VH-VL binders against q9h9l3. Designs and how they scored, part 390

Target 1, 176 residues: q9h9l3
Amino acid sequence: PRKMVAIDCEMVGTGPKGHVSSLARCSIVNYNGDVLYDEYILPPCHIVDYRTRWSGIRKQHMVNATPFKIARGQILKILTGKIVVGHAIHNDFKALQYFHPKSLTRDTSHIPPLNRKADCPENATMSLKHLTKKLLNRDIQVGKSGHSSVEDAQATMELYKLVEVEWEEHLARNPP
Short names: E, the ipSAE of ESMFold2; O, the ipSAE of OpenDDE; V2, 0.75 times the mean of E and O plus 0.25 times the DockQ between their complexes.

## First folded at step 19 (VH-VL)

Design Ef5 (framework fv_unasnemab; at its last look DockQ between E and O 0.78; V2 from the best seeds 0.83)
Fold by OpenDDE, look of step 19:
Structure Ef5 (fold): chain C 176 residues (1-176), chain A 122 residues (1-122), chain B 107 residues (1-107)
Amino acid sequence: as target 1 above (176 residues)
Amino acid sequence: EVQLVESGGGLVQPGRSLRLSCTASGFTFDYHYMDWVRQAPGKGLEWVAEIRNKFNSHTTYYADSVKGRFTISRDDSKSIVYLQMNSLRTEDTALYYCARDEFDSGYYFDYWGKGTTVTVSS
Amino acid sequence: DIQMTQSPSSVSASVGDRVTITCRASQGIRNYLNWYQQKPGKAPKLLIYDASDLQSGVPSRFSGSGSGTDFTLTISSLQPEDFASYFCQQANSYPRTFGGGTKVEME
């Protein structure tokens, strides 16, 4: 059986008008929800928009933040060889400038059995917040302080565990 | 190279206290859980305590045999894990190992120190 | 607490022999089972983790199998340096618990 971790990243805006999404925090949890990694990350470019309302990132978090290049190395070391679970995970990988093998990637925003369990259209893209509320009866991403990437990663892992057996069987029969 | 070096062992009388230290090097200390495991003379291994990393609030766990008497703590700035042992008993006599806990998949002790000997005797 | 029953407590074997050590958990521990080797006067050394994963640097003659409650450590062809004690350990629940150990001795 493959080793499994869940990841969630927070991004800030860099570049012209802050339209470039740059990694500013990354959280990784193991199958049991224990936190393997949770660091603030300093983008290589000047931050134009902290997107605090959503990201939870503030200027003070960047004072001792891990440089992107170093953080990326740390994160990739953790992810290598693992099944990586995330929600809309393509955004996280893009921010990391890294792409995990598709066969080892699980995106909870694109798992029909998970949506079905939540009484949602199977082919719809549902938010992590919505699925977590429906299936785990838990509120995440509440308040005005922004998201908690640890909380989101843990929720993502818990959601996937609900459909793990069924989905892994499906993937075995239908390799990506 | 990963290294764990225990210290602080010695001979003490029952009821006394002793503090063990384990100095770690060669890895990112504050990312790892740290554990103490002991081995009485000629006996098997017994897990004693665990302290989790900074990401997991330094949560601690203890064997029932030492709960209320032993305290595990850590100083991440110094890469040291401690075991404060109070109200020592003769049955606490053992070689005490410091172990690094890897938990990316499952949980296992991938590196061990050479141990420090604690002898409790009247 | 989860009790780990290890058997045999000792085994006499010769170089080249196949050696099998078993470990039984009092309840299901999934694959959270590790095997350690300990030589006299030395600290334990990790051999196998997660029931069947070989630790880096460990010879391929060592292998682990099992899940749930029954686990096995196998040495396919015993070498002189393999005479030692071996311990299983569950990491499914707290407290962490070890098996009683198996001493592999020279026949």
Scores: ipSAE 0.918, ipTM 0.951, lowest interface PAE 0.5, mean pLDDT 96
Fold by ESMFold2, look of step 19:
Formats: sequence, structure tokens, C-alpha cells
Structure Ef5 (fold): chain C 176 residues (1-176), chain A 122 residues (1-122), chain B 107 residues (1-107)
Amino acid sequence: as target 1 above (176 residues)
Amino acid sequence: EVQLVESGGGLVQPGRSLRLSCTASGFTFDYHYMDWVRQAPGKGLEWVAEIRNKFNSHTTYYADSVKGRFTISRDDSKSIVYLQMNSLRTEDTALYYCARDEFDSGYYFDYWGKGTTVTVSS
Amino acid sequence: DIQMTQSPSSVSASVGDRVTITCRASQGIRNYLNWYQQKPGKAPKLLIYDASDLQSGVPSRFSGSGSGTDFTLTISSLQPEDFASYFCQQANSYPRTFGGGTKVEME
């Protein structure tokens, strides 16, 4: 049987004018919400914009951060062969320079039954913050100190559990 | 190659203390949960204590029979897990195993040391 | 605490026999049930994790099944090296708890 994990990443700005998004933190939790991985990651390029308001990343976090190549290897080892849950997860995979099989990917921003539970249009893209508030009665990403990728990964797993039985049955009948 | 080597066992009188050590090698120690499991002579297995990894605040858990008397701890820089055993009783006589929890795929003990013997006797 | 009741406590069997060992939890433990083999004078060895997943290097004659409260370890055709003690262990809740063990002996 396949194991399931949830992932969330935070990015900083690199490249011209800080417009390129580069991985600076990654958190992975298991089905029970226990943390399997949570490291700050040093991008291979100069950081132009820490984006701290959203990312929560500050200069001090980079002092002992794991180099991108090493962190990517650690992360991919955890993800391989597992069902991976995320929110707008294509952004996380892009920052990891990685493609995970679609049959093993679950994106809480694109699950129609989840939107229906939240009284949202089935094809709408809802933020993690809004879904978590509506469906779990919890506030995440509170304040101006940036997001917590551990908190966000845990919330993402809890949201998926609300529709897990229905959605896994749907995917079994309709393989991606 | 994963190795777990326990040490610090011996013969002690009731009410005394011992500290067990388990030296780990061959894996990313600070990413794993570590446990102590004991086996009294001719008896079954009894879980004793667990200490979680750095990502889960090194949280500790204990069997009821040892809570308040035993303390599990770890030094991630040295890859060592400890069991401080205070107020020892004859019922604590056992072979004490160090075990690694491979919790990425589930919660199970995939590697065990050979154990170190603790004998509590008058 | 979750009590693990393991049956039988002992089995006398011959090479080639099918051996079935059962383990019952006092509360639901989902699939968080592991099986270990222990030969005399040796540390336990993991056989099965998460009720039915075979550990690497373990022969396919070993299999596990069950969920919730009732679990089974099966040895489809007993081999001479399989005479040993077997323990189930739940990992759903703290404290972690083991069954009392089953000794598989030569008849």
C-alpha cells in the first residue's frame, strides 16, 4: 500500500530584480502530521528579495541552510513512490526542479469535492488560508511574520483527509 | 551500514542508578526517532521509551512502568541516545535494546542493537 | 494503554506446515501493527510492518493481514530456520505495546 505525505515550500526572489522564485524552505509531514523534513535551503543563486512578508525567510535563516543540491536529494528520497499532497503543488515541484507522477499527486487547490464542501464553485482556485478557515475552523498564516510551511503542510493534509475516501475512489475509476 | 551499539549495563543494587548509551552510525541520526526496548530473562518484549527527531522537538515518551524514574535523551552531534535509569528495581532486570524507528514509511523498529544487560539484585 | 493479545502462546509444527499466528488489539489501531521474529540469543528482526508490508530481505512465505483490531501472520510453508518466537507490536498509540509472543517449535 502507498504511503501519503504533504509538502509545502517557501520561496525567495533571485535573478533580475528578484523575480525568479527559488526554494528557501521545505516542510514535509506524514499522514498523522508528524514532521519528516523541515529545512531552510540555500538557493544556488544570490538572494535579491527574501519576500519575508510571505515566505517568513530572513537572512539569519540562510546562515546554516542546506545547499539546494543536497536538500533536493533529501526531499526527493522522501517523495519517491509516495502520494504527495500539496496546495497549488505545481509551484512546489517547479521550485524543486522536479516532476512527480500525476497519478501520485494530490492538489488541494483543484479537488472539486473539497470546493463543494466549502460552498465554492467546483472549478474555483481557493487559497489554503480560506479553505482551512471554512472547513477546519482554523486560522493559518496569521500576522505579518510570513507563512509557516510546517503549519501549511499540516493543514493541507487535514483538508485532503476530508475528501480522501471519495477522491481516491474517483481516481481509481478515472486514472489520471 | 546501520549500526547500533549499546553500553553501560551491569549489576547494581535496588535504588541505584545506571546510564545506558547507544552509539549510532550509518544513517542520518538526527532525522530518526530512537527507542529503548527491554526483555526480561525468558520473557517477552517491553517497550521502554522513545525520543523523537529534531523536527519534532525531541519529544519523549515512556512506558508507565518507568515514567518518573527513567529519562531518555540524545546528543545529535555525537549520534548517541541515552537512557538514565534512576531508582532501579529488581523488575527492571532485562536485556536493554536500542532500536531505530523508520517512521517515513510507517512506525516500526527496522534496526536493533545487540542489547546491554542490566541486573538489579540485592 | 492498548493491550495486544497474541494467540497461540506456542505452536508445535513440522517443516512444510502452514502456521498462522493471530494478534488482537484492545482498541482500533488502524494498520499500525508490526511483526518481529526472534531467534534464541538474538535481537528481534522486523518481518512485517503496517500490518501487511514485507520488510526487505524477508522471504515471501511470510505474509501479514488485518486492520483495526484483528491481525494475522502467516508462514505458508514452514522452513527449519523459522523455528523462533514471533511478536506483534502496535504503533498507533503511546505507549507502544507488544503481544506476549508465540513460540514456534519443532514437533
Scores: ipSAE 0.769, ipTM 0.903, lowest interface PAE 1.1, mean pLDDT 93
ESMFold2 (binder alone), look of step 19: mean pLDDT 94; pTM 0.955

Design Ef6 (framework fv_unasnemab; at its last look DockQ between E and O 0.80; V2 from the best seeds 0.84)
Fold by ESMFold2, look of step 19:
Formats: sequence, C-alpha cells, structure tokens
Structure Ef6 (fold): chain C 176 residues (1-176), chain A 122 residues (1-122), chain B 107 residues (1-107)
Amino acid sequence: as target 1 above (176 residues)
Amino acid sequence: EVQLVESGGGLVQPGRSLRLSCTASGFTFDYHYMDWVRQAPGKGLEWVAEIRNKFNSHTTYYADSVKGRFTISRDDSKSIVYLQMNSLRTEDTALYYCARDEFDSGYYFDYWGKGTTVTVSS
Amino acid sequence: DIQMTQSPSSVSASVGDRVTITCRASQGIRSYLNWYQQKPGKAPKLLIYDASDLQSGVPSRFSGSGSGTDFTLTISSLQPEDFASYFCQQANSYPRTFGGGTKVEME
C-alpha cells in the first residue's frame, strides 16, 4: 500500500498584468484529513494582484510567509514517493514548478466513477465545490473572503475515498 | 540529526506534581505530532499523551489513566514538549519517553528519546 | 479502548530460526499497526509501520503482514542482535495501545 496525501494551493497574480499564477499558500493533508503542511508562501516575483476574493491572500499574510524556494523544498519532500490527490491538480504542480509522476497522481476533476456517483457526465470537468456539495452534502468556498486550501484539500481527499477502490483497480489495469 | 532529550524526572511523593520536558532538534518541530509513552519497571509500553502540530490546533489526547491529571503542551519557538503531571500516584512510576509521531501514512513513533525516570513513592 | 493481544509472551529460539509473533486487535484497525523492538536499557526502535512497511535501516529479514484484526511480525532468520522484546501498537484510534510484548530469548 502506497502512501497518499491531498494537496491544494492558492495563487496570486504576478508578471505582466498579474496574469501569471504564483503560489502563495499550500495545504497538504493525510488520508484522514490531518494537516501535514499549511503555509503562506512568498512568491519570488512581485505580487501584482492578490486575487483575495478567491485566494483569501492578503498583504498581511506575506509579512512572515515562507520564501518560495524554501517552501517548495518542504512541499516536495512531503510529496515525493506518494500518491498525490488534488482537484485540477495540474495547476497546483505548475505553481510549484514541479511534475509529479502521472502514475502517482489522482485528479478528482477527471475521475469518471466520481462523476457517475454525482450523476454528472462521466467525462465532464466538475468543480470541487459542486462535487463536494453533491457527494458530501457540504458547502465549501462560501462567501467572498476567499477559499481555504485546508478545507479544499480535505474535501478532495474525502471525494477520492468514495471511488478509491474502483479507481485504483482501474489504474492498475490501465497504467498511465 | 534528529534528537529528543527528556528531563525533569525524579523522586516525588504521591499527590505532588512534576513537569517533564523534551527538547527536540534536527527536524521541523512545529510540523510534527509529539507523544509521551511510559514504561513501568519490568512492564510493557503504555501510551500517555499526544499533542498535534500547529496546523491541527495543537489538539491534545490522553490515556484514560492520566486524563484530568496530566497536561501535554508544547512551545514551538523553543522546540520543547512538556508533560505536566499533577496528583501523582504510585502507579505513575515509570520511565517516560518522548517520541516523534509521523502521520503521513498511518501514525507511528519513528524517533524516541532515552527517557526520564519518574518514581512516585513515600 | 482497543486491546492488543500479543502472542506468545516469550519464545526460545536459536540463531537461524524463523520466528513469528502475532498480534490481535479487539476491533478492526485497518493497517494501522506498528512493530517496535526494545533491547534492555534502550528505547524502543521502530521496525514496521502501517502493518507491512519496513522502516529505513531495518534489515530485510524483518517483515510484517496482516490487516483488520490479525497481524504478524516475522524474522526470517534470527540473528544474535535480534534477541530482544517486541511490541505491537495500534494507531487506528485513541488511545494508542500496545500489545503486552514478546520476549525472544536464546534457546
């Protein structure tokens, strides 16, 4: 049995017009939802747009934030060798400037059995908020004060558990 | 190098109090759960208490035998975990180990201190 | 509380023997079962975690198996340094609980 964690990140806007998404918070939880990591992260580039409505990141969070290079090292140490679960997880890995092995990656935005349980088209890309409401009877990402990456990572792990046996068997028969 | 060094043990009378300390080094202390485990002379191991990391609100858990009498706490700035032991009884006599609790897959004590001896006797 | 029943309480064995120690939980604990070795005057040392995962630096002659309620630690070929006490411990639920121990002694 392979170790499994779930990750969620919040990004701020850097680069021209704030269009580049840079990591500003990362949360990692274990299989039971206990929090292994939850730090605010100072991007290596100037923050142009905090994106606070969605990210929940404010200037005060950056005052004692962990520099990106240090945080990346801490995060990758946790992720290495593990099955990593996320939602639209490509965006999280892009913000980390990291490529996790496909065979160890699970993306709840693209799991047909999970969509089926939610009575959604099997190949549709479903939002975390929608799946969580439908399958866990829980509202996440409420209001306009921003997302909680801890809450989102925990929800992502709980969603994966609903299909874990079926999907792991599928992947064993159909290696990526 | 990961190190855990317990201190504060000694001989005390029943009903008295004692505070154990465990000084940690060589790892990111505030990311880990920390536990106390004790072993009475010639006996097996008994888990005593756990304090979770800063990301899990430093939540605490206790064995029934010590609940209400013992308090686990931590100072992340000093990398120290404490065990405050009140209303001590003779059955609390044991070697007290500090342990680091990993929880990325299951939960297990991967590093242990050498322990500090508590003797509760008249 | 989940009781951990460990058997045997002691075993006499010779170098080269295969030694098997069992641990039974009073309730299902999934795979959240750890094994520790303890030599006299020393702190416990983690051998196996999560039922079957070998801790770094532990010799491959040690192996763990089982899930649910029944677990086994096996030493495939006993070495002189393996004469010690062994404890199982469940981490599925609070309080964490240990088995009573198994002392492996020279025959």
Scores: ipSAE 0.791, ipTM 0.909, lowest interface PAE 1.0, mean pLDDT 93
Fold by OpenDDE, look of step 19:
Structure Ef6 (fold): chain C 176 residues (1-176), chain A 122 residues (1-122), chain B 107 residues (1-107)
Amino acid sequence: as target 1 above (176 residues)
Amino acid sequence: EVQLVESGGGLVQPGRSLRLSCTASGFTFDYHYMDWVRQAPGKGLEWVAEIRNKFNSHTTYYADSVKGRFTISRDDSKSIVYLQMNSLRTEDTALYYCARDEFDSGYYFDYWGKGTTVTVSS
Amino acid sequence: DIQMTQSPSSVSASVGDRVTITCRASQGIRSYLNWYQQKPGKAPKLLIYDASDLQSGVPSRFSGSGSGTDFTLTISSLQPEDFASYFCQQANSYPRTFGGGTKVEME
């Protein structure tokens, strides 16, 4: 069914030398690409590196950011019971300190039919940007202003929809 | 507890204007789409307008019967959705419901107000 | 616009009866079909969303089925409090549209 959402998170660096990836933005879209959630999130620890070039996160975004604990609760409420689609989604879940059931998780970075459709090696890990360009003829993550988690979540959902039928059938025959 | 309370209804003459308000409480208002649905006396339900949330640019949609005459808007800081009704017609006479729109899994109206009555008559 | 044809317009039934209401869309709406109950002088109440999902707090005697163009609301065993009007509504496209309604009356 369409009880499916796509998620994308942006992380900043915390801890010593900013090596810890902490959630700073989370975007969730429904099957049709409508945005269910998009909030800046305040990490519990001091931010050492905003990683702005990639994350798009700036200091000003943290002024009214939602505290991590509150945001996590909001996000988990949305994800509960849904099929969650993401790209390299393990990073998002790690940042959220939450792990969705594997049977309800779809990672577009590990879907062989999707890679095949994009004329890529089936077992290769391709970037969201590359797949989106190849299969949707759309440019994402352009410029130096950083990523848009909404854009990335929408692209992820659209990519998955291209292979949804065959992949769901595959998973039904081969449960994780 | 989720609550929606409509107000602003009344008796008006054709061609006049009226503004309805719906005050929401008990949930994160700015996360939800909000809709107006009306019901003429003894008739069925008719969707009137929708306004999306802040994440979706407050995009609006209207029934053809009210396009150009009605305007839906919202004040997220006050948890209020409005329906500005201009150039009212007799066929606009109805009970107007405010409804919360959930769109996580499908699109549906899970909470409704009690409605406010609009009567357009000469 | 998508027209929603609801049938029957009215049905007389007794407590304990199985009641079936159908809704047909003029074009495919996938599973974006909702059912509402409305009692006299009251606002509509959501029963079923996404064709078959039961809204929280709604008795299990209510069920929805269908996809594409044909949908059904079933009350397995009618209870006294179930005498009301019922409406289907598609949410596949704009404008959102409702069926004409079905009034379930006491026989």
Scores: ipSAE 0.920, ipTM 0.952, lowest interface PAE 0.5, mean pLDDT 96
ESMFold2 (binder alone), look of step 19: mean pLDDT 93; pTM 0.952

Design Ef7 (framework fv_unasnemab; at its last look DockQ between E and O 0.94; V2 from the best seeds 0.88)
Fold by ESMFold2, look of step 19:
Structure Ef7 (fold): chain C 176 residues (1-176), chain A 122 residues (1-122), chain B 107 residues (1-107)
Amino acid sequence: as target 1 above (176 residues)
Amino acid sequence: EVQLVESGGGLVQPGRSLRLSCTASGFTFDYHYMDWVRQAPGKGLEWVAEIRNKFNSHTTYYADSVKGRFTISRDDSKSIVYLQMNSLRTEDTALYYCARDEFDSGYYFDYWGKGTTVTVSS
Amino acid sequence: DIQMTQSPSSVSASVGDRVTITCRASQGIRTYLNWYQQKPGKAPKLLIYAASDLQSGVPSRFSGSGSGTDFTLTISSLQPEDFASYFCQQANSYPRTFGGGTKVEME
């Protein structure tokens, strides 16, 4: 197995009117979907909007949450030196205040062969829920109680595996 | 500094029980899988049991030779792994190692204790 | 259960020799194979994981190769501290299983 992990994060609203997205949960899985990390994270700023319908984050989750600085150190230690797979992964890295090397980053929202397998335009940015339903025949993010970042990270890894051989060869010929 | 310290070994008669403990320090214990591996005198290594981390429900797995007799468990607040060994047999005589199991890119035992000796004889 | 057949059981070698140890799995294990070194009276020490990845602090004279069912550990130029026993171990499936070991000893 490659040194490859998948990441997904849930964010809450901070800053004016809760418009800033701040990290409140992070999940990391290995190639086989085993969970390496899954913690609730306390943002350094006041939470204005828990965004619970999508994030699944509630006030009680913050009571024992890991402070952002500690969690960031734990997460970056896991990511360093590895291929990191995510969906719209720039949002996750932004919330982590981190930039992973482009050569080691895989974003399932920007892989043309994956879109074509889903019978979607290659230039479209498709949701994780949509790709997972079309390509894995699974429903994720069901209901209004919020997303599971573990479930989402696992789905992201499985989606990447569908195009892994083709896409890794493409990237070797066309380094990002 | 990662340390794994096993204890609880000893001399026991067949059919009796022992409980082994492994005290861990120097790493985030509740994030790791933990395993027991044994080695009979002058023989090779035999994997015994594994307990997964808190994020994977502390799921347990056992070698066929010990299923139904041995129970692996952990206390994450104390950073201790246990091996409860019931109905001991002479073939369970071995040095029992505690091992830290990393699973980021494969599954491998990157740190081992010094082991604790279990001798089962009449 | 996956049986790991390790050969040879022992090797007599001199400092500077190239030593190759073979490990065969009874069914495919992808690249989920690890190699450990054990010196008398000591705990095993990880050398290689995922078939070919060298553990930090392990000298570059050690290398691993293979995938599927056939794997090798190579010591390119044997050093005095390399006289020890070596074990392969598959981690593809439960139960985890070890090879029978290879003792590398001075000629």
Scores: ipSAE 0.798, ipTM 0.906, lowest interface PAE 1.0, mean pLDDT 94
Fold by OpenDDE, look of step 19:
Structure Ef7 (fold): chain C 176 residues (1-176), chain A 122 residues (1-122), chain B 107 residues (1-107)
Amino acid sequence: as target 1 above (176 residues)
Amino acid sequence: EVQLVESGGGLVQPGRSLRLSCTASGFTFDYHYMDWVRQAPGKGLEWVAEIRNKFNSHTTYYADSVKGRFTISRDDSKSIVYLQMNSLRTEDTALYYCARDEFDSGYYFDYWGKGTTVTVSS
Amino acid sequence: DIQMTQSPSSVSASVGDRVTITCRASQGIRTYLNWYQQKPGKAPKLLIYAASDLQSGVPSRFSGSGSGTDFTLTISSLQPEDFASYFCQQANSYPRTFGGGTKVEME
């Protein structure tokens, strides 16, 4: 087994007009897709927009949500020392107010071999939904209930595993 | 400090039932898988059962030797994992360990209790 | 079930010796292999996980290597406190299975 985990976060809108993206859920899975962490998180500021259509977050989820500072500590403990896989993962890290070492980060939205395998331009930014459909023949982020961060994290890990060998070799030769 | 304390062991006759308990402390119990591992006198280690955490639906797994007879369960509110043992057999005689199962970078038992002894004898 | 064949079953050694214990899986288990130490009357203690990762607090004289089917636990320089039984364990599939154990005893 590898010290590799996949992460996906859901954000809600806070601040003026809800333009600030605040962490409201975080899911982390291991290499096999087992869920290490999945908690609703309470932002430190008032939620203006739950963005439910996309985030899947509802007001009821915040009733017993884990305070941001506590959740951040829990999440960082899990991520520390791991290779962290995510899709457009810079958004997740930004919401977490955390920066994982670049050498230990894998962003499936920026892996040319993955795009090539999906018959997409290598340097294009493809959605997780699209790549998952093309390469795993699986539909994610369907329905009106919003995204499932667990589902998305699992899909992200599965996608990475498709190109893991060649990508890790590439990174070894070309460290970020 | 992580602590696991087993209890419930004892002497029973074949065919009887016994319930073991393992009380956990010092960590976020509901985040971890929990396992039972047993060791017959003078013998090696044998995995018995696993129960996964709340994020993984408390899914359970069993060794073939105990399937249909043993049931692993947990009470996250109390930080306790149980092993209900029914239809006990002489070959179930062993020291039963409770173990915390970490699964972040593999699956391994990083903490063990001191064990509780189960003796099945006529 | 995956059978774990551990060898040797016992080894006599002296302080300072290099001790090597091997574990062979009946089928590929990738790197889902753990090593435990057990002293008489005590619970097992995790030494190595994921075939080669040293558990926190374990002395660096312990090391693990291997992947697939063949694995090795090495004690570079045996210390008095290292006389114990050692077990490998695969976590690739269910049921989880242990090797038969290796007893490291004083020569």
Scores: ipSAE 0.935, ipTM 0.959, lowest interface PAE 0.4, mean pLDDT 96
ESMFold2 (binder alone), look of step 19: mean pLDDT 93; pTM 0.953

Design Ef8 (framework fv_unasnemab; at its last fold request DockQ between E and O 0.87; V2 from the best seeds 0.89)
Fold by ESMFold2, fold request of step 23:
Structure Ef8 (fold): chain C 176 residues (1-176), chain A 122 residues (1-122), chain B 107 residues (1-107)
Amino acid sequence: as target 1 above (176 residues)
Amino acid sequence: EVQLVESGGGLVQPGRSLRLSCTASGFTFEYHYMDWVRQAPGKGLEWVAEIRNKFNSHTTYYADSVKGRFTISRDDSKSIVYLQMNSLRTEDTALYYCARDEFDSGYYFDYWGKGTTVTVSS
Amino acid sequence: DIQMTQSPSSVSASVGDRVTITCRASQGIRTYLNWYQQKPGKAPKLLIYDASDLQSGVPSRFSGSGSGTDFTLTISSLQPEDFASYFCQQANSYPRTFGGGTKVEME
């Protein structure tokens, strides 16, 4: 059965010099943009760099955050068996320590028809902010307080819907 | 192991009030939408109200037949959804079901309670 | 409000028969159409969601089809436990609305 959700994650810095990206927020929306999941997540390792300017994550968000192991279980239960849409989605799956089947994965950062609609080079990696402004006339990631993973997941789903018919047909003809 | 148990039904006179409760267990209650659906004796099903999950602001929706009289609410810490029914009418007489509303692919009531009976009669 | 017209209101059938029930929406509802079974004295049970997706634990003799305004529930070979009432329900718009039901009874 074709079930489709969109995901976006925010990461903080852990490990040496804060270079490791660890999951600190995850949002999942359905086809209509309704929110199935949106939790702050406490990494199992010490947070070295909240990366707040980009992540939007602050110390207070971690006070009641769901431990990573529990959150991962909740998130994977939602994702299993579904088409999962994301932007640069390999980063999200890495942070989840998870491999989703390629046949059920859709990455708006790597969809040539979407770039073409935005008058961008077909093989270029375009930012979510840029595509959303160009194709949806919507400003996301506004201000200096970081990204909203709910907002980003919703935008990602709406972008995919612009090319859904064409891209699903392409994937049916060209299975990964 | 999903369970929904309604309570609070009874016999009441027109114009009076009644509050129904639905106690949920076996799932992450705060992640789901919850609905009330009723069935008048010998009749079909009628959707009554919905309350969304915590991520969608607990937004509420009502059938026209109950707007302004009924209020749906939830207590996520207790896993309970309520239906406050004011200004009851004889046409509100029904078996009231609590339903879990799953919305990962469309929107659908995948689990139902056994219902609680409300009878509005003078 | 979206009106759901369900046909027939009742059908008499025998074990082994193929039974079809139709549901028509007063306006387009995409694939946001569900089917429920209700036995006397029991709560409704979900059979099919999103027009054609079979709920877990529901026998494969049940199938759903359709999109837009016209939808069908099919029972390919009626079993004794399938004598019940069946309801369609649209979930495209608020208020959610049900069809009037179809009673499948033993002839």
Scores: ipSAE 0.843, ipTM 0.918, lowest interface PAE 0.7, mean pLDDT 94
Fold by OpenDDE, fold request of step 20:
Structure Ef8 (fold): chain C 176 residues (1-176), chain A 122 residues (1-122), chain B 107 residues (1-107)
Amino acid sequence: as target 1 above (176 residues)
Amino acid sequence: EVQLVESGGGLVQPGRSLRLSCTASGFTFEYHYMDWVRQAPGKGLEWVAEIRNKFNSHTTYYADSVKGRFTISRDDSKSIVYLQMNSLRTEDTALYYCARDEFDSGYYFDYWGKGTTVTVSS
Amino acid sequence: DIQMTQSPSSVSASVGDRVTITCRASQGIRTYLNWYQQKPGKAPKLLIYDASDLQSGVPSRFSGSGSGTDFTLTISSLQPEDFASYFCQQANSYPRTFGGGTKVEME
């Protein structure tokens, strides 16, 4: 049986105009929500925009941040061989400059049964915040201090667990 | 190579205190849960305490038999986990193991130290 | 607390024998069940984790099965080095608890 982990990343803006999304925090939780990994990560390029309102990342977090190359190695070690659950997970993988096998990836932003359960259109892309509120009756990403990648990863895992049986059966019948 | 080395065991009288240490090496200590497990002479294994990693607020858990008397703590900068044992009782006599607690694919003790002996006797 | 009832407490067997050890939990523990081997004067060694996953470096003659409350450790063909004590351990709830152990002895 495959083991599951959930991942959520926060990005900052790098490049001349801050348009490049660079990994600045990564959180990974196990099936039960225990945090396997949660580090601030130092991008290889100068940070132009911390995007604090959304990312929660501040300059002080970069003082002892883990260099990207080191963090990437740590993260990939955790993800290897696992079923990786995330929300809009393509963005996380892109920031990591890594792509997990599709057959081992679960994106809660693209699970029709999950949307159905939340009384949302099956083909719509709903936010993690919305799904979490509807299905878990929890408020995440509240306030102006920015997101918590740990909180988001935990919510993502909990959401997936709601449809795990049905979705895994679907995938078994319809391999990606 | 992962290594766990316990120390601090000894002979003490009931009511006294003892502090055990476990020095870890060969892995990123701060990422792992750490546990103490003890084994009385000729008996089975008994879980004593757990301390979680920095990501999980170093939350601690204790067996009822030691709750209120033992305190597990850790110094991630030194890669050491401690077990402060107060108000020791004769039934606390055991070999005390330090164990690395892995929790990415379940929860299990994948590495154990050789243990340190604690003898409580009048 | 979750009580782990391990059976048998001891078993006599010969090299080449199939040995089966069972562990029953007083309540459901999903697959959070681990098996350890302990030889005299040595620390326990992890054999199986999450009920059925073989720890790296452990011979394939060891296998684990079960979920919920009933679990089994099987040694398909006992080897001389397998004479030891074995313990199950649940990791579903706190406190963590071990079975009473099974001593596999030479017949």
Scores: ipSAE 0.947, ipTM 0.965, lowest interface PAE 0.4, mean pLDDT 97
ESMFold2, look of step 19: ipSAE 0.811; ipTM 0.910
ESMFold2 (binder alone), look of step 19: mean pLDDT 93; pTM 0.953
OpenDDE, look of step 19: ipSAE 0.931; ipTM 0.956
ESMFold2, fold request of step 20: ipSAE 0.799, 0.839, 0.822; ipTM 0.905, 0.917, 0.913
ESMFold2 (binder alone), fold request of step 20: mean pLDDT 94, 94, 94; pTM 0.956, 0.954, 0.954
OpenDDE, fold request of step 20: ipSAE 0.947, 0.946; ipTM 0.965, 0.965
ESMFold2, fold request of step 23: ipSAE 0.825, 0.800; ipTM 0.915, 0.896
ESMFold2 (binder alone), fold request of step 23: mean pLDDT 94, 94, 94; pTM 0.956, 0.953, 0.957
OpenDDE, fold request of step 23: ipSAE 0.947, 0.947, 0.947; ipTM 0.965, 0.965, 0.965

